# Designs tried in a protein design chat: VH-VL binders against q86iv5. Part 1

All scores and structures are predictions.

Target 1, 237 residues: q86iv5
Amino acid sequence: LDSCSICVDFVGNSLNDLLNIILNSGVIGTCGDLCSAVPGGQIVDTVCDLLCDYVGVDEFIKLISDVDPDPIYICEKISVCKTNDNAAASLDLVQINPQNGTVGGTFTLSIAYTVTNTIATGQLAFNIIDPTGNAFGDAVLLVQQSPEQYTQQFQFQATPSEQESFPNGLYTVQALVCEGSCGSPHPNTYTLANGTTTFTISGADSSSMSGAGSFSGSSQSTQTGAASGSGSGFALF
Structure headers, positions and changes below count from the first letter of each chain, unless a header shows other numbers; Kabat numbers aren't used for antibody chains.
F stands for the ipSAE by ESMFold2-Fast; E and O both for that by ESMFold2, at different seeds; each is averaged over both directions (binder to target, target to binder). V2 = 0.75 x the mean of E and O + 0.25 x the DockQ between their complexes.
[cut] stands for letters that were removed.

## First folded at step 2 (VH-VL)

Design c07r
Fold by ESMFold2 at other seeds, look of step 2:
Structure c07r (fold): chain C 237 residues (1-237), chain A 122 residues (1-122), chain B 110 residues (1-110)
Amino acid sequence: as target 1 above (237 residues)
Amino acid sequence: QVQLQQSGPRLVRPSQTLSLTCAISGDSVSSTSAAWSWIRQSPSRGLEWLGRTYYRSKWYNDYAVSVKSRITVNPDTSRNQFTLQLNSVTPEDTALYYCAREGYKYGAFDIWGQGTLVTVSS
Amino acid sequence: QSALTQPASVSGSPGQSITISCTGTSSDVGYYNYVSWYQQHPDKAPKVLLYEVTNRPSGVSSRFSGSKSGNTASLTISGLQAEDQADYHCSSYTRSSTFVFGGGTKLTVL
């Protein structure tokens, strides 16, 4: 994988630990002092050291300690992820199947979009808003997405959990394509396209809780071969 | 040379609030390189960390889950001390209470107070 | 009772080496490398022996050493001396920004 994706993955997975370490330690004099404390093994420590040494420990701590930390923004400020203020895309399809399902059922969200000017570092993101206003969702990182048509699918099982009970009613799906992190107030961030659809759940019994579901996605383009995206879950917008 | 000197009552009745004070000499309660904890010791629980207060551009508190609903740890910068308040005590709160400094250099409790034995009984 | 598991007691003869274990979880001992060890003589406050798993503060004998593997940390005391007879406690900083202690180990020098 490229350096931008590695940076975003590292910061996304380690941000809370970095904050906790910084607050517990008070004064941190070197990248080694900070990065050796981060859990995740040799590779994580090495990526941390490389990124931290690239900008210097004081600037790295400042970026991580930002009131509204954002992995994509941090990696752009470090200059391992590029920006394009002229990125452009349209959202061709937001479709969920089945449109009427049941608790415990499997839903497939299909999103098609066309990039018309390269997305340098951005997201394809979605929220699902339940009838009570609670929301859940996911995002996939887009790096150097050339002008082309793309398709992405996500599946989830509507299994009640502490986070989401899947009550009966109307659900709204919002999808966004963004340069930068969707919903972020940071510079060089743009919502390029958006779309919505709905579905219903009926016959639900949401009083019991069992297991937690996770989103899984795949990407398709006009090119031959297999493509896949990694969900990042940066923000619920 | 950093020293911690504890004070407070030795006997508290059930349902009352336990209040202890830890006076600091040789360091500042607002030091950005330290944190200030309360730890207790009893036969039934051994050593048990209760909570801390510390300054890192603002004041922070962390509390053990077991006491989080009843505990407050406060700094007093004018007197260079910090306090423990533990509400609604029961006999299970009977213990030897210590204050302690967490030094930035060690990441551990490097300075301890002398201990205050507090009995909770009717 | 305690979040971290230590043996209740250990004994050894002068000159021997002994090891005291401290077992936690992947959310404490196994998460960060912030494990510390304390010696406590009767009627005295604990005294720090080791921090960050292996580091000795100034004034602590090199006979005390530490290690960690997975969710278990260990304190080793070499060349046992009579004055080593005390209680020994381990502590770990957790991913939830709290500290937890072991139940303590009474070391008897025979």
Scores: ipSAE 0.285, ipTM 0.651, lowest interface PAE 3.5, mean pLDDT 86
Fold by ESMFold2, look of step 4:
Structure c07r (fold): chain C 237 residues (1-237), chain A 122 residues (1-122), chain B 110 residues (1-110)
Amino acid sequence: as target 1 above (237 residues)
Amino acid sequence: QVQLQQSGPRLVRPSQTLSLTCAISGDSVSSTSAAWSWIRQSPSRGLEWLGRTYYRSKWYNDYAVSVKSRITVNPDTSRNQFTLQLNSVTPEDTALYYCAREGYKYGAFDIWGQGTLVTVSS
Amino acid sequence: QSALTQPASVSGSPGQSITISCTGTSSDVGYYNYVSWYQQHPDKAPKVLLYEVTNRPSGVSSRFSGSKSGNTASLTISGLQAEDQADYHCSSYTRSSTFVFGGGTKLTVL
C-alpha cells in the first residue's frame, strides 16, 4: 500500500480514539505521548508516530481536533495525499438488482464510471435512502485513479438493524464520484459526477430484528478486469 | 481554588423534570482543558455517570445510554455554570446528585460539588 | 448492577497492605488507560486518588498505588492508617466516550 492509503486508513480507524485521547490526556507534549495511547498495537503506534512527527505534535492535534475532521483532508494537509483541482469523471451506470425485493433479500449495486482527468485522492460513494428519509451507505477510497473506465459492485442484505429497519416502500440510491471526501466542505473537494436509481422493498412491515447491515464491495478496472477490493465508510453525505 | 456549588430543588414530583445547577468558580465552563459532568449516587446503583458537556472548538455532549432519552446537560457561559435536566422522573431517580469537573487529569473527576439529595415522591 | 465489579468490602489492620480489584471489559478498563480511583468518607463527596491507572495527584500519599492487567485494575493501599477507612470507587472511560463506575468497596481498618 502507498503512504496516502496508509494515512487515510489510519486516520479513519483512529480518529475517534485520537479525539478521546486528546480530551482525556493530562499532558501532550510529544507525538509519543499521543500515539502510545492509541489502541491497535505496534503497527498503529508506528504509523501514528510517523505522521505526527512529520507535521509536529501541535499541528497534528490541531488537524485532528478540527470542527469537522476528515481523514482525506487531514492526509492532504499532511502532504501524504495529493490533490487535483482539475479532476474529472462521469458516471456511466448506477444499477440496483433486484429492483423489487423483500426484507432479508440481497441487493447488488453496480456502478460504472469513467475518469477523464486523474482523481488524486477521492471517493466512490453511495447512499441508500429509505422511504422515511433515513440513509445508509459506504465509500471506497480512490488514489491516483488514472483516466480509464472502472466498475464497482456492492452487495447488501436487507436485514433490519439499529441503523436501518428496511420499511416497505421506495428506496433511492445515490452514487457520487468525488475528488476529496464526497460532501465535504473542505478545500480541494469536488463532486465530479452523480447518479441515481431506485428499488422497492415489500414485506418489511412483517419483519423486526436487530442486526448489522454489512456491505461487501469489489473494485475492478475494465482496463484489464484485474482489480478487486472492499470498502468501508468514514463519512457519508 | 476551583470550586463547584450546586443548587436546585430537593423534592421533585414523579413525571416532572429534575433541574439542577452547578456554579463554577476558579475556572471557566468554556475551558478547553475541562469537561463538566453530572454523577449520581444511590444505594441500588452506587455511583452512576449521567452525562457531560464540554467545549472543544464547539460544544459537545455525551450521555449515558441509560438516561440518553431523558437527559440534557447545558452550559451557561454568561453565568459560568452548567445545568442538568432529567425529564419524566420516577422514584428510581431518587439519588444524591453531584456535578464534577474532568480537568487536567483527564479520565478522572478531580473537582466535585457538595452533592444535592433529590427525592422523587408525591 | 454496576458496570465494573469491585468487592463489596475489604478489611485490614493498621500497617498492613490491601488491594481492591476493579474488573471491567475490553470496551472500558481493557481499552484505554483512563482508569481512576476515588476515596469517599461518610457524608463527603468522592476525592480522586489515582488517574491514568498509576498517577497520583499532588497531595495524595505514595501509600496509594495502582496497576492494571487486561480488564482488571487494582488499587493498593500500603501501611494502612485509621483515616483510610472509607469507600473506594473505581471508574473507567469507555471506547464509546462515556464513564462507568464500580459498585464501590467499603474498607474497614481494624
Scores: ipSAE 0.279, ipTM 0.664, lowest interface PAE 4.3, mean pLDDT 86

## First folded at step 4 (VH-VL)

Design d2
Fold by ESMFold2 at other seeds, look of step 6:
Structure d2 (fold): chain C 237 residues (1-237), chain A 122 residues (1-122), chain B 110 residues (1-110)
Amino acid sequence: as target 1 above (237 residues)
Amino acid sequence: QVQLQQSGPRLVRPSQTLSLTCAISGDSVSSTSAAWSWIRQSPSRGLEWLGRTYYRSKWYNDYAVSVKSRITVNPDTSRNQFTLQLNSVTPEDTALYYCAREGYKYGAFDIWGQGTLVTVSS
Amino acid sequence: QSALTQPASVSGSPGQSITISCTGTSSDVGYYNYVSWYQQHPDKAPKVLLYYVTNRPSGVSSRFSGSKSGNTASLTISGLQAEDQADYHCSSYTRSSTFVFGGGTKLTVL
């Protein structure tokens, strides 16, 4: 839809390929040489060319090759995504239902937050810490979130998988609202608000169940917020 | 004209380390426009890429999954060469070993050494 | 077992065109366009014919051409000549920063 979201999506999906192409080739003199090698078809190549041409191929390569690359940060350095060092928000509600559930059960995480100074480019993120300390979570992109009240729901099924077995016990939910990428050390990045809640899982025999920690969500606000993607997850500590 | 000259033993005992050297003339092992690979060939399995070393802003290595636990490829900038070390060899490692340069921007082996037939046996 | 599948042999008469296939997966041939082809005569090192699917190095005859569709790349040799009798190998760079080769194809010029 908007240039910032397009940039963050492109960089997030193509960063590993861009790095792989840059390292494999000893000669990249133009944006066309770099971008034509990126898989994903003509639309991806066109977005790549536009972003690369805007900053110049040498600077684009340096930014992508940075030891700690971050899609939001890259798009801010290119000036396609804006920053607001004075962004401000509060968390009004972090609630999970049911608070006492079972393995294989479905949980709904509800987050309400109020923006008091525009979030230019940031995230709404959550981290779920199981009883053994293993963490999983997700984040949604926030672009030009004006001062308003927002709600977001995430739903997941506690289906055991190789990545998360959903052991019995107490789970901690940590929610964050950030300017920039939550947890990132990069400039123009701030944790604006955080909140926690807990829930418990009691045993159920799910030997026939399979799954991954899938997340989905919808935004409920007076303005359209970021949509939830597939659960790539990251731990927030 | 860029040339690659290989050297190293032709016979290696099982469980020992296979060591080969590739000397470079007409180019530099630290060239940021090239990468330096080892490739082997046998009648039963054809060409098999083993690994590479290259310099872009620091030294990098990539290794084939099949040998990753046993292989090391190192540059030697003072002698302008690069080496293969393959640990714990078995008779299955018997092959004709090539060193090669990746010289094109999209990856391809444009310069090859003469080949060294290495036999692994007691 | 080779990571990429090539026919074991192919034959043609002088002046004809022949095509050699190279089939991989969506993680190699089907992922990037880093596909290359090599000619190898007996007792010689391989020589690059094509890279990036279609590009010919300087000094390689325009009789050699390449294409790719999906997970399959193809080398076409037109105007077949006696000196084209050799082994032909395909290679692909993978999304995991490795190279894989096909099993090779023996071309016989009848």
Scores: ipSAE 0.439, ipTM 0.749, lowest interface PAE 2.5, mean pLDDT 87
Fold by ESMFold2, look of step 6:
Structure d2 (fold): chain C 237 residues (1-237), chain A 122 residues (1-122), chain B 110 residues (1-110)
Amino acid sequence: as target 1 above (237 residues)
Amino acid sequence: QVQLQQSGPRLVRPSQTLSLTCAISGDSVSSTSAAWSWIRQSPSRGLEWLGRTYYRSKWYNDYAVSVKSRITVNPDTSRNQFTLQLNSVTPEDTALYYCAREGYKYGAFDIWGQGTLVTVSS
Amino acid sequence: QSALTQPASVSGSPGQSITISCTGTSSDVGYYNYVSWYQQHPDKAPKVLLYYVTNRPSGVSSRFSGSKSGNTASLTISGLQAEDQADYHCSSYTRSSTFVFGGGTKLTVL
């Protein structure tokens, strides 16, 4: 893994912990004051110290405490990730299979895109909007993506949970390719391409129903239906 | 190898200013990896941290509440040293004074000066 | 007096293990893991034994170990030797960016 990816992964996974430490502390005088309190073990502490010491603790805190903090933006300001204001790409395919599925079923989102000018640090991101307006999604970091054609697949199981019940109806998929974080207001951020598709869910499965059933069947343990693990991995823009 | 060497007077009269100097070899007072502290020791109070100075894009200071109104800790980059000034001293300020380096990763005093016994008396 | 509470004295025979406690508050020992221990022989400056609760600098014997639970940190010296006779101090970094020390513990090797 390259230093940009390491930085973005660290900041993305540790941002809430870092913010809590900053809010609950007085004046933080050293990177060790901040970084040793971050949970995650020796590797996380080491990456934190390296990034913090690289720019200085004062600047590191300012970047993390930004009104709308953004892992890619932070790593760009640290100079570990590069930017390209002339990045360019197009979306060739946004496809979901099956287009008509059931609660508890597995859906595969396929995205094909063509880079026409290098994406220095950006994202391939998607949201899925359910019939009630609730959304879930995910994103993949793109680092130094040269002009070529690329394909990415995402898979999720429509298992009802506290976060997403997977009601019957029409779902909208929104996909973006971006330089910088998709949807971010920060400098050096651009939406390069966008696309949409839809799919439907019909039929309720009592074995996957969470918290409520209007039928006589029995309920089983709630499982997550997001593209990644339960309670994490959502990208909203 | 880092060493700290202290200098300054051993006798100070009440109401005057106590001034001590800590010279640094093997490291820089402007190191972004360290902070520079003064600690004193007396039979009545044991070890007592007084304050520090450190550089992180600019100079910062932190001081113990008990001395905050009277203390100044200053770096001297041209001489690679740092100083303690404690104003309006009383006999309660009689102590063995140490300078010490704080490692930034560990928040501990890993290098200590030799100590300077300062007596506040007429 | 001191912000951190240590026993005034402890004693042990050669070969025994002894433990020294250091009790603070949720604003110091209980806030961060920046707890350190220092050994001080007569007429000498303190010498760091442990930092970050458990970490031992190079050159410090593995007979020294540390732990923390809640607001209390502990230093354990195993295989007690005559040279261990000294004063032992604990220190904690605080949430207000200051340091506090314990009152010190005199260890006597019998």
Scores: ipSAE 0.006, ipTM 0.432, lowest interface PAE 13.8, mean pLDDT 83

Design d3
Fold by ESMFold2, look of step 11:
Structure d3 (fold): chain C 237 residues (1-237), chain A 122 residues (1-122), chain B 110 residues (1-110)
Amino acid sequence: as target 1 above (237 residues)
Amino acid sequence: QVQLQQSGPRLVRPSQTLSLTCAISGDSVSSTSAAWSWIRQSPSRGLEWLGRTYYRYKWYNDYAVSVKSRITVNPDTSRNQFTLQLNSVTPEDTALYYCAREGYKYGAFDIWGQGTLVTVSS
Amino acid sequence: QSALTQPASVSGSPGQSITISCTGTSSDVGYYNYVSWYQQHPDKAPKVLLYEVTNRPSGVSSRFSGSKSGNTASLTISGLQAEDQADYHCSSYTRSSTFVFGGGTKLTVL
């Protein structure tokens, strides 16, 4: 993995631990003192130390203590991730299958997009809005996405949970391609393209209780195609 | 029982390098729970922190701005010691020099050496 | 000279309480809660009395207490005893990862 992806993964996975350490330790004089307290073992501590030492401990703490912290933005300010204010892309396809399904059923969201000017560090993201206005979604990190056509699929099972009950009715899918974190107010962040589709949930429950039932009403991401990035749950917009 | 034992010259000529050694017993210079400092005391300036060395995943140093261009503090893990090197000394560097352990995180020097009075004079 | 300002001397009678101030800036005393106090008898190395503003190491009398407000930290010695006659130094960890000391305060027990 490249340095940008390593940084975004580290910050995304460790941000809450870092904030807790800062709040409960009082004073942190070195990167070693901050980073030795982050759970995850020697490799996580080493990545933390390297990133923190790169900008200095005071600046690192300031960036992660931002009122609206954002892993991509933090890694851009550290200069480990690049930005491109001229990034450009379009959405070629936003398709959900089946268009008419049932509670407990599995849905596949297919997104095709064309990059026309490199996305330096950004996201391919989606929201699914249920009939009551509740939303859930997911995102994939995009690093140095050259001008080409890409495809990505996401799958989820419509299994009711406390977070999403999957009521009957019309659902709206919104897909976004962004430079920076989708929905973020931070500099160097742009929505490059968006698209929508809809689907309907009605009637009988098709879920399996015995062997393969969904454990989540949240999205599940499976990457297909040439998109660069790791699966992530760090960005809801 | 942790003890710090200092050694080094008591007379140094102007423009020379002042070198002092602090030997550690009962603890390790590479302890990840401690840091190792040099502090000096003079009638004109009182106590003055000079710098420190310590180990976490690697060796770190911090130095006081007033001496940063002239100071080096180094560990010696094979002898369980740490050293002060202060270059280009002047009579203003005449002081009682202490080594100290920072045993409480961020600002308590809980163990001190016996002190070495260093005079800088021709 | 010193980065932190302490009174040059204070005095008190046995059984009384005294307070020694230590004034710095928003970049040291006012930035963190890492203020420490040291007692130094003649011809001896300093010994830590308090760390992190209020905490006493094992073996330090509860007559020593500390506080901080804004850029000023204070050491209070209650129930003064003859053995309290010494020099007292404050120290602060700074936002620049350095330590600074006060000029010291000579306490005389009358």
Scores: ipSAE 0.006, ipTM 0.451, lowest interface PAE 12.2, mean pLDDT 84
Fold by ESMFold2 at other seeds, look of step 4:
Structure d3 (fold): chain C 237 residues (1-237), chain A 122 residues (1-122), chain B 110 residues (1-110)
Amino acid sequence: as target 1 above (237 residues)
Amino acid sequence: QVQLQQSGPRLVRPSQTLSLTCAISGDSVSSTSAAWSWIRQSPSRGLEWLGRTYYRYKWYNDYAVSVKSRITVNPDTSRNQFTLQLNSVTPEDTALYYCAREGYKYGAFDIWGQGTLVTVSS
Amino acid sequence: QSALTQPASVSGSPGQSITISCTGTSSDVGYYNYVSWYQQHPDKAPKVLLYEVTNRPSGVSSRFSGSKSGNTASLTISGLQAEDQADYHCSSYTRSSTFVFGGGTKLTVL
């Protein structure tokens, strides 16, 4: 694990708690005042203190309280994550299996991409748009991704929930490789490559069903060198 | 519904301080989901953002470079309002002055006051 | 602070579509995606039409749409109506935590 990944994971996991502490506290004079209130134990407090002390409590709070706070952007402004305005990549494969499935079935999205100039801090992300225009997705964090070929798989079960009913019809998958947070308005953010594919769900449009949908992502990287990445990241949306 | 009601003198003499007040109803000046701005409009310069005040864990201000040496924007939590003070005015400060809410969700000026035409003249 | 450049005027006939441009720099329009558009009728305060380049507040007609490429944002008005005759302003949040406005565009519906 590197400092950038630790920062992005901390901010991403703690952003709501930090905002609530800032909103509800009358006096925050030190990083300790802020960070000791963040749930998650000693390691979380230590990471919070280190990041906050690096820029000072006033600047840390301002970054978190921005109109559109973004974990990657915050960590870049703190200078724990690097940026590369010349990052470059291409998408080699965007494939969903099965192409034709049913509600309750499991779908696997496979993405292969080639980095041609290092992605300093970015995302591999996808968005799935159902026939009615409702969208859901996920992302993985990319840190110092050297020029190489990479693969990533995401899978989900099409279990209806209050967020997504999985109606019959044509679904569109949009995949992105980005420097910075995909879709973000913040500086040093670039969409490096995008791709699409589609799939269908048929034979089970019974309105909503009970249950909660979830994403399960497994990440596998293939690389000529010794560096690789894996895991699930933060959602784009 | 959120409403902004402006008040203040419409005539100010050169070299004096222009002071305007914006009263807020339906929202709080200390809302952490908003920021509170002053914007002016003149035929020669169009719309011009002057500055803002907003509360997070403390009060913050941002000011346009063109007026930064002369401007103060202050909240008044007890009256639920915010004020503009622009020092050392000249006839070039003659304009229609608006207060506006910057919605945290919108990142733009979603609520505007009625406008106050301020003339700077002897 | 940099002024944003808009055409001084634009005209169109009822039912047509028109587009108003707003050009800034890499320090404002090209920096963040916090670009907004305002409609202003005579003797009225401006009214927000779009925020974050493309987002439409509740109650704003779907005839108004927005886009951005590089340092230029655009407002498109489809199906022009007489009531669309007004001034249109763009605004951008800057890297310096300030706002800048365009010079405004007078739309005349013929």
Scores: ipSAE 0.006, ipTM 0.468, lowest interface PAE 11.5, mean pLDDT 84

